# VH-VL binders against Ribosome-recycling factor (frr): the designs that were tried, part 7

Target 1, 187 residues: Ribosome-recycling factor (frr), of Petrotoga mobilis (a9bjd6)
Amino acid sequence: MAKRSSYAKEAEEKMKKTLEHFEDELKKVRTGRPTTAIFEDIKVDYYGMPTPINQVATLSVGEERTVVITPWDKKMLEPIEKAINSSNFGFHAINDGNVVRVSFPNPTIEERRKLVKAIKEMLEETKVALRNIRRDDIKKVKEIKNEGSISEDEAKKFEEEIQEILKENEDEAEKIFQRKEKEIMES

## First folded at step 1 (VH-VL)

Design p7 (framework fv_pozelimab)
Fold by ESMFold2-Fast, scan of step 1:
Structure p7 (fold): chain C 187 residues (1-187), chain A 123 residues (1-123), chain B 107 residues (1-107)
Amino acid sequence: as target 1 above (187 residues)
Amino acid sequence: QVQLQESGPGLVKPSETLSLTCTVSGASISSYYWTWIRQPPGKGLEWIGYIYYSGNTNYNPSLKSRATISVDTSKNQFSLKLSSVTAADTAVYYCARESRLWFGELYYGMDVWGQGTLVTVSS
Amino acid sequence: AIQMTQSPSSLSASVGDRVTITCRASQGIRNDLGWYQQKPGKAPKLLIYAASSLQSGVPSRFAGRGSGTDFTLTISSLQPEDFATYYCLQDYTYPYTFGQGTKVEIK
């Protein structure tokens, strides 16, 4: 069994990087998973001065799609609860005497479909990038063959290896997409 | 809260490499995308690229051959290197955080910016 | 790359005026458009994301509208602190591209 050529390995490395980028972009697409960003700038009355929540409390993402807001001073629990409940963001905050908990609403079916459409577009862009890597590497192999550095048969073998690696990475991109789609539609 | 501060040489000679660092305070750089933007004197804004804390980057194609963005999580910093500079690279350079905002749609915004640092390319 | 064109490039206005700035994309960008305000010598500040969503802490006199290729930013009653340059940014695809800017000057 022959080892993959340096051309195939170069393609493999570039394609791996492309899939990592795709996964990172998918992390920007959330299924209604909690985010602290929305609450960080909500103003609470802190000794007569409107003050952002992130300057009086620690915000973290907890279990069960909940943002947990832990004020450094327990006297801020009620002001924080009131500020969130009166905000235009439509959240319901609950003060349990130690922290304020905010549950995140589930996205609608239509919202989920929009997210799936967005990640489908990302998948297609990723596949285009993978195919561009294949095209560039095959071009390199053909140039080297035309210079007489490798045989026609060797060039064909290297092109087949590159095509195999493309199929593997396209399949992996599809799997990454399907996992995210399931997360969006079933969460 | 979160603050960003650029630092760098201020003056760079043509053909040399420009190196800038952005120091992040008030938040770990492990939760956001971190970006570089520049503005030549009297002109508009140009997006250079971003880095995710994992090391994954995306660059403006016009600068990709010369630009490298890196992250140092132990120092809570990210950096830009721009090679083979010319007078056209003279600009105020900004670092910024990209926030992710989501409720049924994909939203992005650059919500926290450094003050900017002027880099002049001249002999 | 997607080209963003703003109109006008500059305008003169008085406190209390209604100001409208337009931004056009060379191709459809859905609602993936942000508006940024930049005062002389300062970094840009995010005003609007997703074409029409007001950033936390930004006064309600700022409003964004539009989708696809045509977008507007309106300031319903201009205040002294609003004299600045305004930029639109598409974040639909890489590279992100800014408009050339619209300078709002005191009349």
Scores: ipSAE 0.000, ipTM 0.443, lowest interface PAE 15.4, mean pLDDT 83

Design p8 (framework fv_pozelimab)
Fold by ESMFold2-Fast, scan of step 1:
Structure p8 (fold): chain C 187 residues (1-187), chain A 124 residues (1-124), chain B 107 residues (1-107)
Amino acid sequence: as target 1 above (187 residues)
Amino acid sequence: QVQLQESGPGLVKPSETLSLTCTVSGGSISTYYWTWIRQPPGKGLEWIGYIYNSGSTNYNPSLKSRATISVDTSKNQFSLKLSSVTAADTAVYYCARDEYYDYVWGSYRPFDYWGQGTLVTVSS
Amino acid sequence: AIQMTQSPSSLSASVGDRVTITCRASQGIGNDLGWYQQKPGKAPKLLIYAASSLQSGVPSRFAGRGSGTDFTLTISSLQPEDFATYYCLQDYNYPPTFGQGTKVEIK
């Protein structure tokens, strides 16, 4: 094994782990999923008694950012639809004869811009971490050169390799950021 | 953008432990290396050591047996403890950002942000 | 440890003068040299890094040169606010070490 390969590979592995961490943190920056909680306690008229929806129906999160409300008695479909539509929450409930569906709006443009700002800060922190890895590895190369184990020309070559690896990983971090930005702004 | 502020007692008795804290604002403590540097009155500057978020530390060999640096990310603070102090430890103590590699310029920026410093006098 | 020696230890100069301060390393440090300005009662301020790169916000009258073991800081036209002590620093190897300082007195 050449010393060149060892230093280059160490930098590459550390930077790869840093990018994996960045991707994992970005996965946490998603818009909240639709929630059933706000509907569960809305009262409907059930044979003369005001009754919470969760005592006459099952509520679940469905496809396309919807909450699906399935009453145990189909005669409750219209009362549930009416109760939700007359609530102060501003939701539009649709009764299809089997279930009641409530759609959740997509994030606003202003909300999306706030999320983009947050992930931009994560990108800058990631770039700092990548640069610190370069610093540490170059210092190791300089120490090995000072010990006489490698020549000045070899040290310069290893430094150039480490700089190229950093550039590649900074570019990759930028692409990861741009993919997430596009997902947030265009979804 | 980054600001640092030292705090701790101004007077420490000989043989006791000196304890100082640095509060960081305007930047993430987790992404940079942080350092302590001291300066006896009318003298030059001496690097004490650094810490990174992971708990990784490096110390000046002259102080390694007595110095301990720790970080508290929840408070955005890092701290120095120096044991068995003598009059020779009387100095202004600074906290600073240790070393930052600026990839755009391909260069290292050593100690580019400093606290205002706090004077510690070792006297009975 | 790498020893940093500055020359002169102090100097007096008039506003408008060209001032040169020298720093020598006990071994080769490439371009890993910084210059700092310290005013009485204040923390040091980074002026120059990587031997010749000017820190943002620092006036262009400050210039650094050199590589290896011999370095200089030049102030091309000294101003009243330049009264200070100047320090060089090697960040090539641990521990980083400072020069002993050069005091610049105006007038």
Scores: ipSAE 0.005, ipTM 0.459, lowest interface PAE 13.1, mean pLDDT 82

Design p9 (framework fv_pozelimab)
Fold by ESMFold2-Fast, scan of step 1:
Structure p9 (fold): chain C 187 residues (1-187), chain A 125 residues (1-125), chain B 107 residues (1-107)
Amino acid sequence: as target 1 above (187 residues)
Amino acid sequence: QVQLQESGPGLVKPSETLSLTCTVSGGSVSSYYWTWIRQPPGKGLEWIGYIYYSGSTNYNPSLKSRATISVDTSKNQFSLKLSSVTAADTAVYYCARDTGYSSGWYEDYYGMDVWGQGTLVTVSS
Amino acid sequence: AIQMTQSPSSLSASVGDRVTITCRASQGIRNDLGWYQQKPGKAPKLLIYAASSLQSGVPSRFAGRGSGTDFTLTISSLQPEDFATYYCLQHNSYPWTFGQGTKVEIK
């Protein structure tokens, strides 16, 4: 077969989701660049129900390194401001009567180094997750071979396909990390 | 048996681009990482970068702005270009295969099991 | 980048001696470590992969141990052909980094 097996495709899909999760977690890491991602899932009380900010307001990156949060209902201005200020993210939100603004100060060199260390730990956890997917999928191939459903040569081919996908995804994880590291150090 | 052979000019002038090719024989360039390593005279080894046969690359950050590794699967070759060279780039350059060894079915390990003989590149006017 | 430090930088030993070379990583690298032998004028040769696995064709007198940050390469009975420089290499994190090398001279 010139194309990858269903076992390899399963590994590929799982690893793709792992890298997407890694990218999403990196978006939450505070850098010198303003981002809405960290605020989108903060819960506010909306008529008695905990509700993510992104379901009661529009978030956008504004001028002067600020995130602008525009609630659809002006009564949500104060709850949003309080929720952000009460979070352990270290931001200070200001309510101007129409929107909530959050300023992003430039981090020091030492603060940038600390952020790089944090994202490097996330990279290592991501690599562990990728290797676990490979391990589990290889075990599945071995079980199918032992059941007599595939030959030893087919099993070797499927193992090699899964191994190839792991190597590609480990490389991609490293590139995602390097991109974020550059963003932190140059922002 | 898989063999690797480096080729390219032995002398490069400062500010020019150093270009080396590694020819793979006795096996396919497919399904492996292919790497470049260098060694300045009398000094230790430095990893330059790799390419996976599908085109994915990774580089030593100290060289990333100047280094480009490419692969040509139809010719069973991969190559290194290093721009804006200086005397500090004088070294023996090695190409090598990294197999990603497997232990049973469970996990892999990296190991550069096949190396070219190395080619000395001198950067001098 | 992960710094790999080898000890000693050089040693002299007699044929039949037990030789131990150490390699220390500046941070945890699990078992993502290889040992390479380089003879004068030759390309490096893989001896040990995954910290402790002997490469096929390599004499059994070579053994690797360790995990995390501290690693050793042991030559149980040094032979004349073992005159060489030995390098450790970590594959845990990019860039991959070599130790500075340990030169083994046989008297």
Scores: ipSAE 0.008, ipTM 0.468, lowest interface PAE 9.6, mean pLDDT 84

Design t1 (framework fv_tezepelumab)
Fold by ESMFold2-Fast, scan of step 1:
Structure t1 (fold): chain C 187 residues (1-187), chain A 121 residues (1-121), chain B 108 residues (1-108)
Amino acid sequence: as target 1 above (187 residues)
Amino acid sequence: QMQLVESGGGVVQPGRSLRLSCAASGFTFSSYGMHWVRQAPGKGLEWVAVIWYDGSNKHYADSVKGRFTITRDNSKNTLNLQMNSLRAEDTAVYYCARVGYSYGPDAFDIWGQGTMVTVSS
Amino acid sequence: SYVLTQPPSVSVAPGQTARITCGGNNIGSKSVHWYQQKPGQAPVLVVYDDSDRPSWIPERFSGSNSGNTATLTISRGEAGDEADYYCQVWDSSSDHYVFGGGTKLTVL
């Protein structure tokens, strides 16, 4: 049973990483609510090295639906401004000589619906990744059974356990999606 | 539209290195395992390497193990293949490919157009 | 290392049925996928999971897989079917994706 337990733990760990990745990707999706998450991993040139903004600046949500980015080194103001303005996120950043400000306009109902459709696609792709982990594990179980290392009953029970773990993680992915959907639809 | 575009191919002498890149668009790159498949001139397809969706697991064909390194950058939707200690038998068109789980857990549903690598003295 | 064996070439007359085989030890226990490749183009998935077809592939393409042989069957052969065909499996014991050597189909 030890190697069977090991497979279950591997599946659980891989599925947890898949859900963590899904959550991280959802944090980057532009919503009506100002957030620092979308900017934190944008790379800027810091003395010749690509460096995430959150490692050269403090990010905070300010007044008037604005994210305020305060670099520790003033030389980073222009690189940060250019990196954000060049990003595919469609933001307009302004450098005032002390901080970089990014304004979040109120999204239209149509824009919110488009964002919901985008995160629904991310959810379906996350479920595909979870199912891939399940299929890999089931293939391994079948090979172990064919080698005679476990009985047919043990293989069936292990396959049932893997299927249950998949079901739990698909349900969790749905909950993560629903929380983000609610956030997008908030005024 | 889902697509993969390879770059970085060229002519290189035996024993040297070359780095290939693959740019993905039209799908959530971070949700899919990615592969490199090669084809020598006038020969068949040969699988080279796979990297899991999160970069946590990698596997290589025996012919390239220890010489090639597959990596990905999910923030840039980019797949890379670092090829070291190149040999004449590595001469091939290199394809970037995705496994589409909708068409089986191990079937390749999206392919790039390939980039040519020539290892010649 | 797991090996898949295909005949290097197969010929079929227009309107007749072509059969392309893929040999592998106990291949019937694996899922076999088939790809079509035309000169200068990337491969295209034509049959997956032994016998299923993507929606854009005509019904005259079919597959089977049992014992040590998988077969791609192309009924009512057309000139547009001329291409190289490759079978492919995932081998769990090596954790490798394995392609057959390819079969050139000629319609004439």
Scores: ipSAE 0.000, ipTM 0.424, lowest interface PAE 20.7, mean pLDDT 83

Design t10 (framework fv_tezepelumab)
Fold by ESMFold2-Fast, scan of step 1:
Structure t10 (fold): chain C 187 residues (1-187), chain A 123 residues (1-123), chain B 108 residues (1-108)
Amino acid sequence: as target 1 above (187 residues)
Amino acid sequence: QMQLVESGGGVVQPGRSLRLSCAASGFTFSSYGMHWVRQAPGKGLEWVAVIWHDGSNKHYADSVKGRFTITRDNSKNTLNLQMNSLRAEDTAVYYCARTTVTTEGYYYYMDVWGQGTMVTVSS
Amino acid sequence: SYVLTQPPSVSVAPGQTARITCGGNNIGSKTVHWYQQKPGQAPVLVVYDDSDRPSWIPERFSGSNSGNTATLTISRGEAGDEADYYCQVWDSSSDQVVFGGGTKLTVL
């Protein structure tokens, strides 16, 4: 790894945040492995305000591929159950009077193919975002060159550093995708 | 000589469907992304949709999402726009246009344009 | 939703320099493209990637983009430059191509 300019480091930090967002979005994609992340975007009516489930309940992964949702207020059991059952995620929630349980069935081959296609589209969007960061940072380098603050040769060197960082982050995005694809296909 | 020719425009009633086509010649169609851009009479340019060179990704303007579908057939050098649930505000000249070989959105400039085909949605 | 703002009209005397602006929040971090459209004709790309020019476009057409304003500059204005001019960007946050409202250039 060669020493990098501040321009390259700025690009690297922005791209790292983009990959973190990609990882977070992938955590929400249903697989045979139970996760609480998929329920984070589900809103329940809490005294007239749409409120995320994680702000009214504790979520944990239990036995037998089950997510257990324990509300702080027992009156939230039925609203949480209804919100999950009304979601487009296709889960069936069961309220036992103390907690809400959600089972993660194994996806069908057709469902796995659909999920892989969805995460492939997320990968392509992530690559576009990374390339936009590269473009914006190269534009800054060219502006600094045109102002006379750096030489033509220095500008080319910094642009090459930024391009190298883009390649590294595109490769990392591909690896993140492949890990999730394997999880979907093998779970 | 690079050329794009639109067809399929006409007069159609609200709620009906219409399919536009764009025939490309003079360049390697399968290497370029393609756009649909429209312009209502006396108004400015409004972007409609884009499709990547291989058809693997598509983006739509918010005003047409769920109603319009952009597709391409690289074996026939054709771009298509399926327009469903047409509204009066869809009345415009529809242009097809070629974009760069990259999938990077900041390079979505349109260097080759067709002459346009008129779509009129009226009762 | 990202918005590009252009003046509705700009006038220039023959042989003088016309400047058409395209305003957008932090537009300098985006890449701007410019199109010329004459009555009854399809648009023609005149400037791309902020400042690059297609080989068939005269050198008197140039562009710049910094801060909150991109500018199309047409030096030594000619009657044949009368047209509507549109700026365009890609907004990565919404995955939308955005056009400005257009500027009518009059050479008088």
Scores: ipSAE 0.000, ipTM 0.433, lowest interface PAE 16.6, mean pLDDT 84

Design t11 (framework fv_tezepelumab)
Fold by ESMFold2-Fast, scan of step 1:
Structure t11 (fold): chain C 187 residues (1-187), chain A 121 residues (1-121), chain B 108 residues (1-108)
Amino acid sequence: as target 1 above (187 residues)
Amino acid sequence: QMQLVESGGGVVQPGRSLRLSCAASGFSFSSYGMHWVRQAPGKGLEWVAVIWYDGSNQHYADSVKGRFTITRDNSKNTLNLQMNSLRAEDTAVYYCARDLGIAVAGYFDYWGQGTMVTVSS
Amino acid sequence: SYVLTQPPSVSVAPGQTARITCGGNNIGSRSVHWYQQKPGQAPVLVVYDDSDRPSWIPERFSGSNSGNTATLTISRGEAGDEADYYCQVWDTSSDHWVFGGGTKLTVL
């Protein structure tokens, strides 16, 4: 319920958009999670006919970063295994007599940390953008003070409000970063 | 009011075992990776071991691999280092340190004050 | 394992700029972090990710990293800056953290 000045409101709005942009950029960072999509259209020999895997088997994401491929006809286990192992995707399929399992390599600690380093750089760029908004808005406050439109005390109050808003948004940027970092670690 | 307090140091004979603990307070301990770093008298810093935020992964310096075990108890906000088959070369002040972020940053933003381990006959 | 080389000692007069180097093969492709350690005290992070600074560290501390050398720069040196300084990198190939040997900074 407390009201902030219109100058503080402008800072809030600009910083909110900056954080939204940061969140949207983080959504684009892929963690390499297991997916069935890469296998669905691989062709296997089904009674002399090249047939997509998704037309002879059910694909699902299973435990421990595996894609489980369950053929409707057990005679397709070996053809599916061979087709995947012969693909350019570099996966190794294993036929256990009931299903074909494809393990997705866990991102190495090095790969996870490179991803976190990249999003940490995005965080720092976001903080620079937030500080630029604060700089520009404080400059505007000083200009209107110099024109005599506001008092010295009002200008100080507005600058303090803008600084408080910066602190709040830097803290929020850090939380957004931490959520994505956790996702990368747990994927 | 973030704190890391090490304990368990002392004087031990070669070949024996010692267990160090690090008590954390003032932050969400379960969200951060933790390290042990040591420093021999008059020498530089040497990284010893790391454990991930959930305890699911650990790495060790070659000099301690197979002898030391790093563990954590997130319910008690404690980090532990079990040191077996101690050697004179293990004599050092042992620090626990927080990895800024969830064991992913590679830099240590907060350190405990250290606990001294002396391995002598 | 990856090796970081620091000079054992650096001296600076009060008010002058100290530069502490950290040498490593292609270190410019790695992120370098710097720690300050005063006698009897735990290390304190002063610079991270080559050139970023924690909010509690004065602007006099700065860093750079390119090619085979990273540098910690301490402007307007003060007696309170006397300490050992350590550079650090994460060695991605071994998943180890590597510290330099340390540099003792003396002011006077």
Scores: ipSAE 0.000, ipTM 0.420, lowest interface PAE 24.0, mean pLDDT 83

Design t2 (framework fv_tezepelumab)
Fold by ESMFold2-Fast, scan of step 1:
Structure t2 (fold): chain C 187 residues (1-187), chain A 121 residues (1-121), chain B 108 residues (1-108)
Amino acid sequence: as target 1 above (187 residues)
Amino acid sequence: QMQLVESGGGVVQPGRSLRLSCAASGFTFRNYGMHWVRQAPGKGLEWVAVIWYDGSKKHYADSVKGRFTITRDNSKNTLNLQMNSLRAEDTAVYYCAREPYYDFWSGMDVWGQGTMVTVSS
Amino acid sequence: SYVLTQPPSVSVAPGQTARITCGGNNIGSKNVHWYQQKPGQAPVLVVYDDSDRPSWIPERFSGSNSGNTATLTISRGEAGDEADYYCQVWDSSSDHPVFGGGTKLTVL
């Protein structure tokens, strides 16, 4: 970026946080590709404490589209298996006495299209959030102009900077979406 | 689900006044900027006026400045256009349209069906 | 005084790609929106912010915007695409939206 006004920099920072949130939400979308991420949110009882699976076990992506969960304490095999099987994710966990294995079904073409539609809706919500940031920051610029602290020409310049930053961040949101769409369609 | 319905159009003589209304449903009206756009018979779209989400800021096309007043009532989910000193060239179908955000830089994503205003002697 | 210029008409054969242009001084620095209007109907937003599409609009509709020209592209043209198409920007100098004059698309 070249030199930007403080108003533009404030908008830029807020929009960056919005895109980070979008990326984090997309990581939670089940794509059919084996991933450990969806199991990290599952809590199991570990000596009376609800504890995330990743703090009591090593999770890895194995052969044949499976996630292999290896608990450090074998007493956790059954709690982990039960927690996953009790979830509404549609996975079937198998405990073989040493590890818990979770098989990832390949999504059908119709299921992939539904997932793409869902993440496209998330993209549109993200664009709404970005434009709300532009709206609020342009409002601040116009208020400062009306107070006489900046000229009409300076206000127009700052508003154009904020608009440029919105365009850049909307384009980045689109690229983030396209990357996830390819992941869904190519797996 | 999202809907805009215009009313108040009709035939009126030059120099007189007419008030158009637009009723919004299916979305949170108070969060969106609103536009009036018109279209003369056989002609293209011409923007008329816009109002900020809270009613604090308004802009008008040069052709209607001083004659038209845009207002809104967020408690009733309605947008209004008061048209004074009407001229033959104001003859058009008038549409209300939603700005997705109150900043007026985005496109208009929800439109009403339009109401016809005819100014003739 | 900002003006958007569109050709009055464009024709396309079924299955071919139609391109409708919108000319404006430094229009590439502005966000361009495109509307489709069929006879007797209200306008429908088909492309917004240069190249984004509402989820209910077919992917055959796309847009681009650079320099002094924005373009609406309709691939695999269909009879149902026959309509008037309008481009629109926000003119920051006058604080108001500006519409192009419209382009009538005829599908032969």
Scores: ipSAE 0.000, ipTM 0.455, lowest interface PAE 14.5, mean pLDDT 84

Design t3 (framework fv_tezepelumab)
Fold by ESMFold2-Fast, scan of step 1:
Structure t3 (fold): chain C 187 residues (1-187), chain A 122 residues (1-122), chain B 108 residues (1-108)
Amino acid sequence: as target 1 above (187 residues)
Amino acid sequence: QMQLVESGGGVVQPGRSLRLSCAASGFTFSDYGMHWVRQAPGKGLEWVAVIWFDGSNKHYADSVKGRFTITRDNSKNTLNLQMNSLRAEDTAVYYCARSPYSGSYYDAFDIWGQGTMVTVSS
Amino acid sequence: SYVLTQPPSVSVAPGQTARITCGGNNIGTKSVHWYQQKPGQAPVLVVYYDSDRPSWIPERFSGSNSGNTATLTISRGEAGDEADYYCQVWDSSSDHVVFGGGTKLTVL
């Protein structure tokens, strides 16, 4: 395209960072993958003291869709299994004599919809951030125009460039959202 | 097996109304967005309308806005297109199509019906 | 309104690679989907979200999308690939689905 002003380039760089932040936040959204976090704080009776599982065992994501809990003391296998099975989380734990395994079922369509709704809200927050960048940069252009440093025609050109860049970045944000939506629905 | 079957097409005079229906089977209809796409004889594909999985959002092509109404009945697995004030340029094969993901009208169309012919002629 | 431009026709020899382009202003910021339509039949999705492929579509179908041009690539062309091909995007500014004009692929 034709060369853009320094104001447009500044807006473009700020918006690029906003989209990178959005992408990073989407990477944190769970797509039904197994997580240890839900089990780490469950209490088990360890020699008369209620103790979080993460203080008596190592938790890791093992084979596809399983959380593997490896207690340091094999005597804790049965207590850990019972604690998880009696929890309100609805998971079924299996003790194989060496570790406790918890299987994660594939998320239901309703659960996937809730995840999609969450990332849709993140998209809307991202669009607000993009519009705030547009607002601030246009305000800067208007201030410089009012100081007499640029003409009315130049100010309008710069504002048009900033608006065009906003449109491009809103489209890119939608595309990023669509890619994550697809991942959630197909995972 | 997943299937979409359109019905209601026919020959109508300009200015009249026609209602198309699309019956869905083999998948949970209420989980998907639904579209109408048309194709005039010998011409390309033209998008007509979309309705979200729960009926909460709808969009229309500018050429049909104000004349066509898209609706759905999730309890009966049916999609409908009410076409009012029909014009010669509305003559086309009308396809119903499914968006593969819940709530997203941005999605690709992974299942299409066989189409139903609407001819607006006097 | 947003416009997608496709060549009216593309010819390819059997076993060779066909490339069908879809031009649009900053189309690389949009997700592009591709459909195959044979005479008298409904369209069939062959590539979606720029480069992904439905499980029932052969691996010789692929796509790319960057800048102002999206491309559908059909390697090892076969007689059965003869069809009209359409690209499609969602235009967020109008809340509309937009189709390209279609490209007739001939394998001879």
Scores: ipSAE 0.006, ipTM 0.529, lowest interface PAE 10.2, mean pLDDT 85

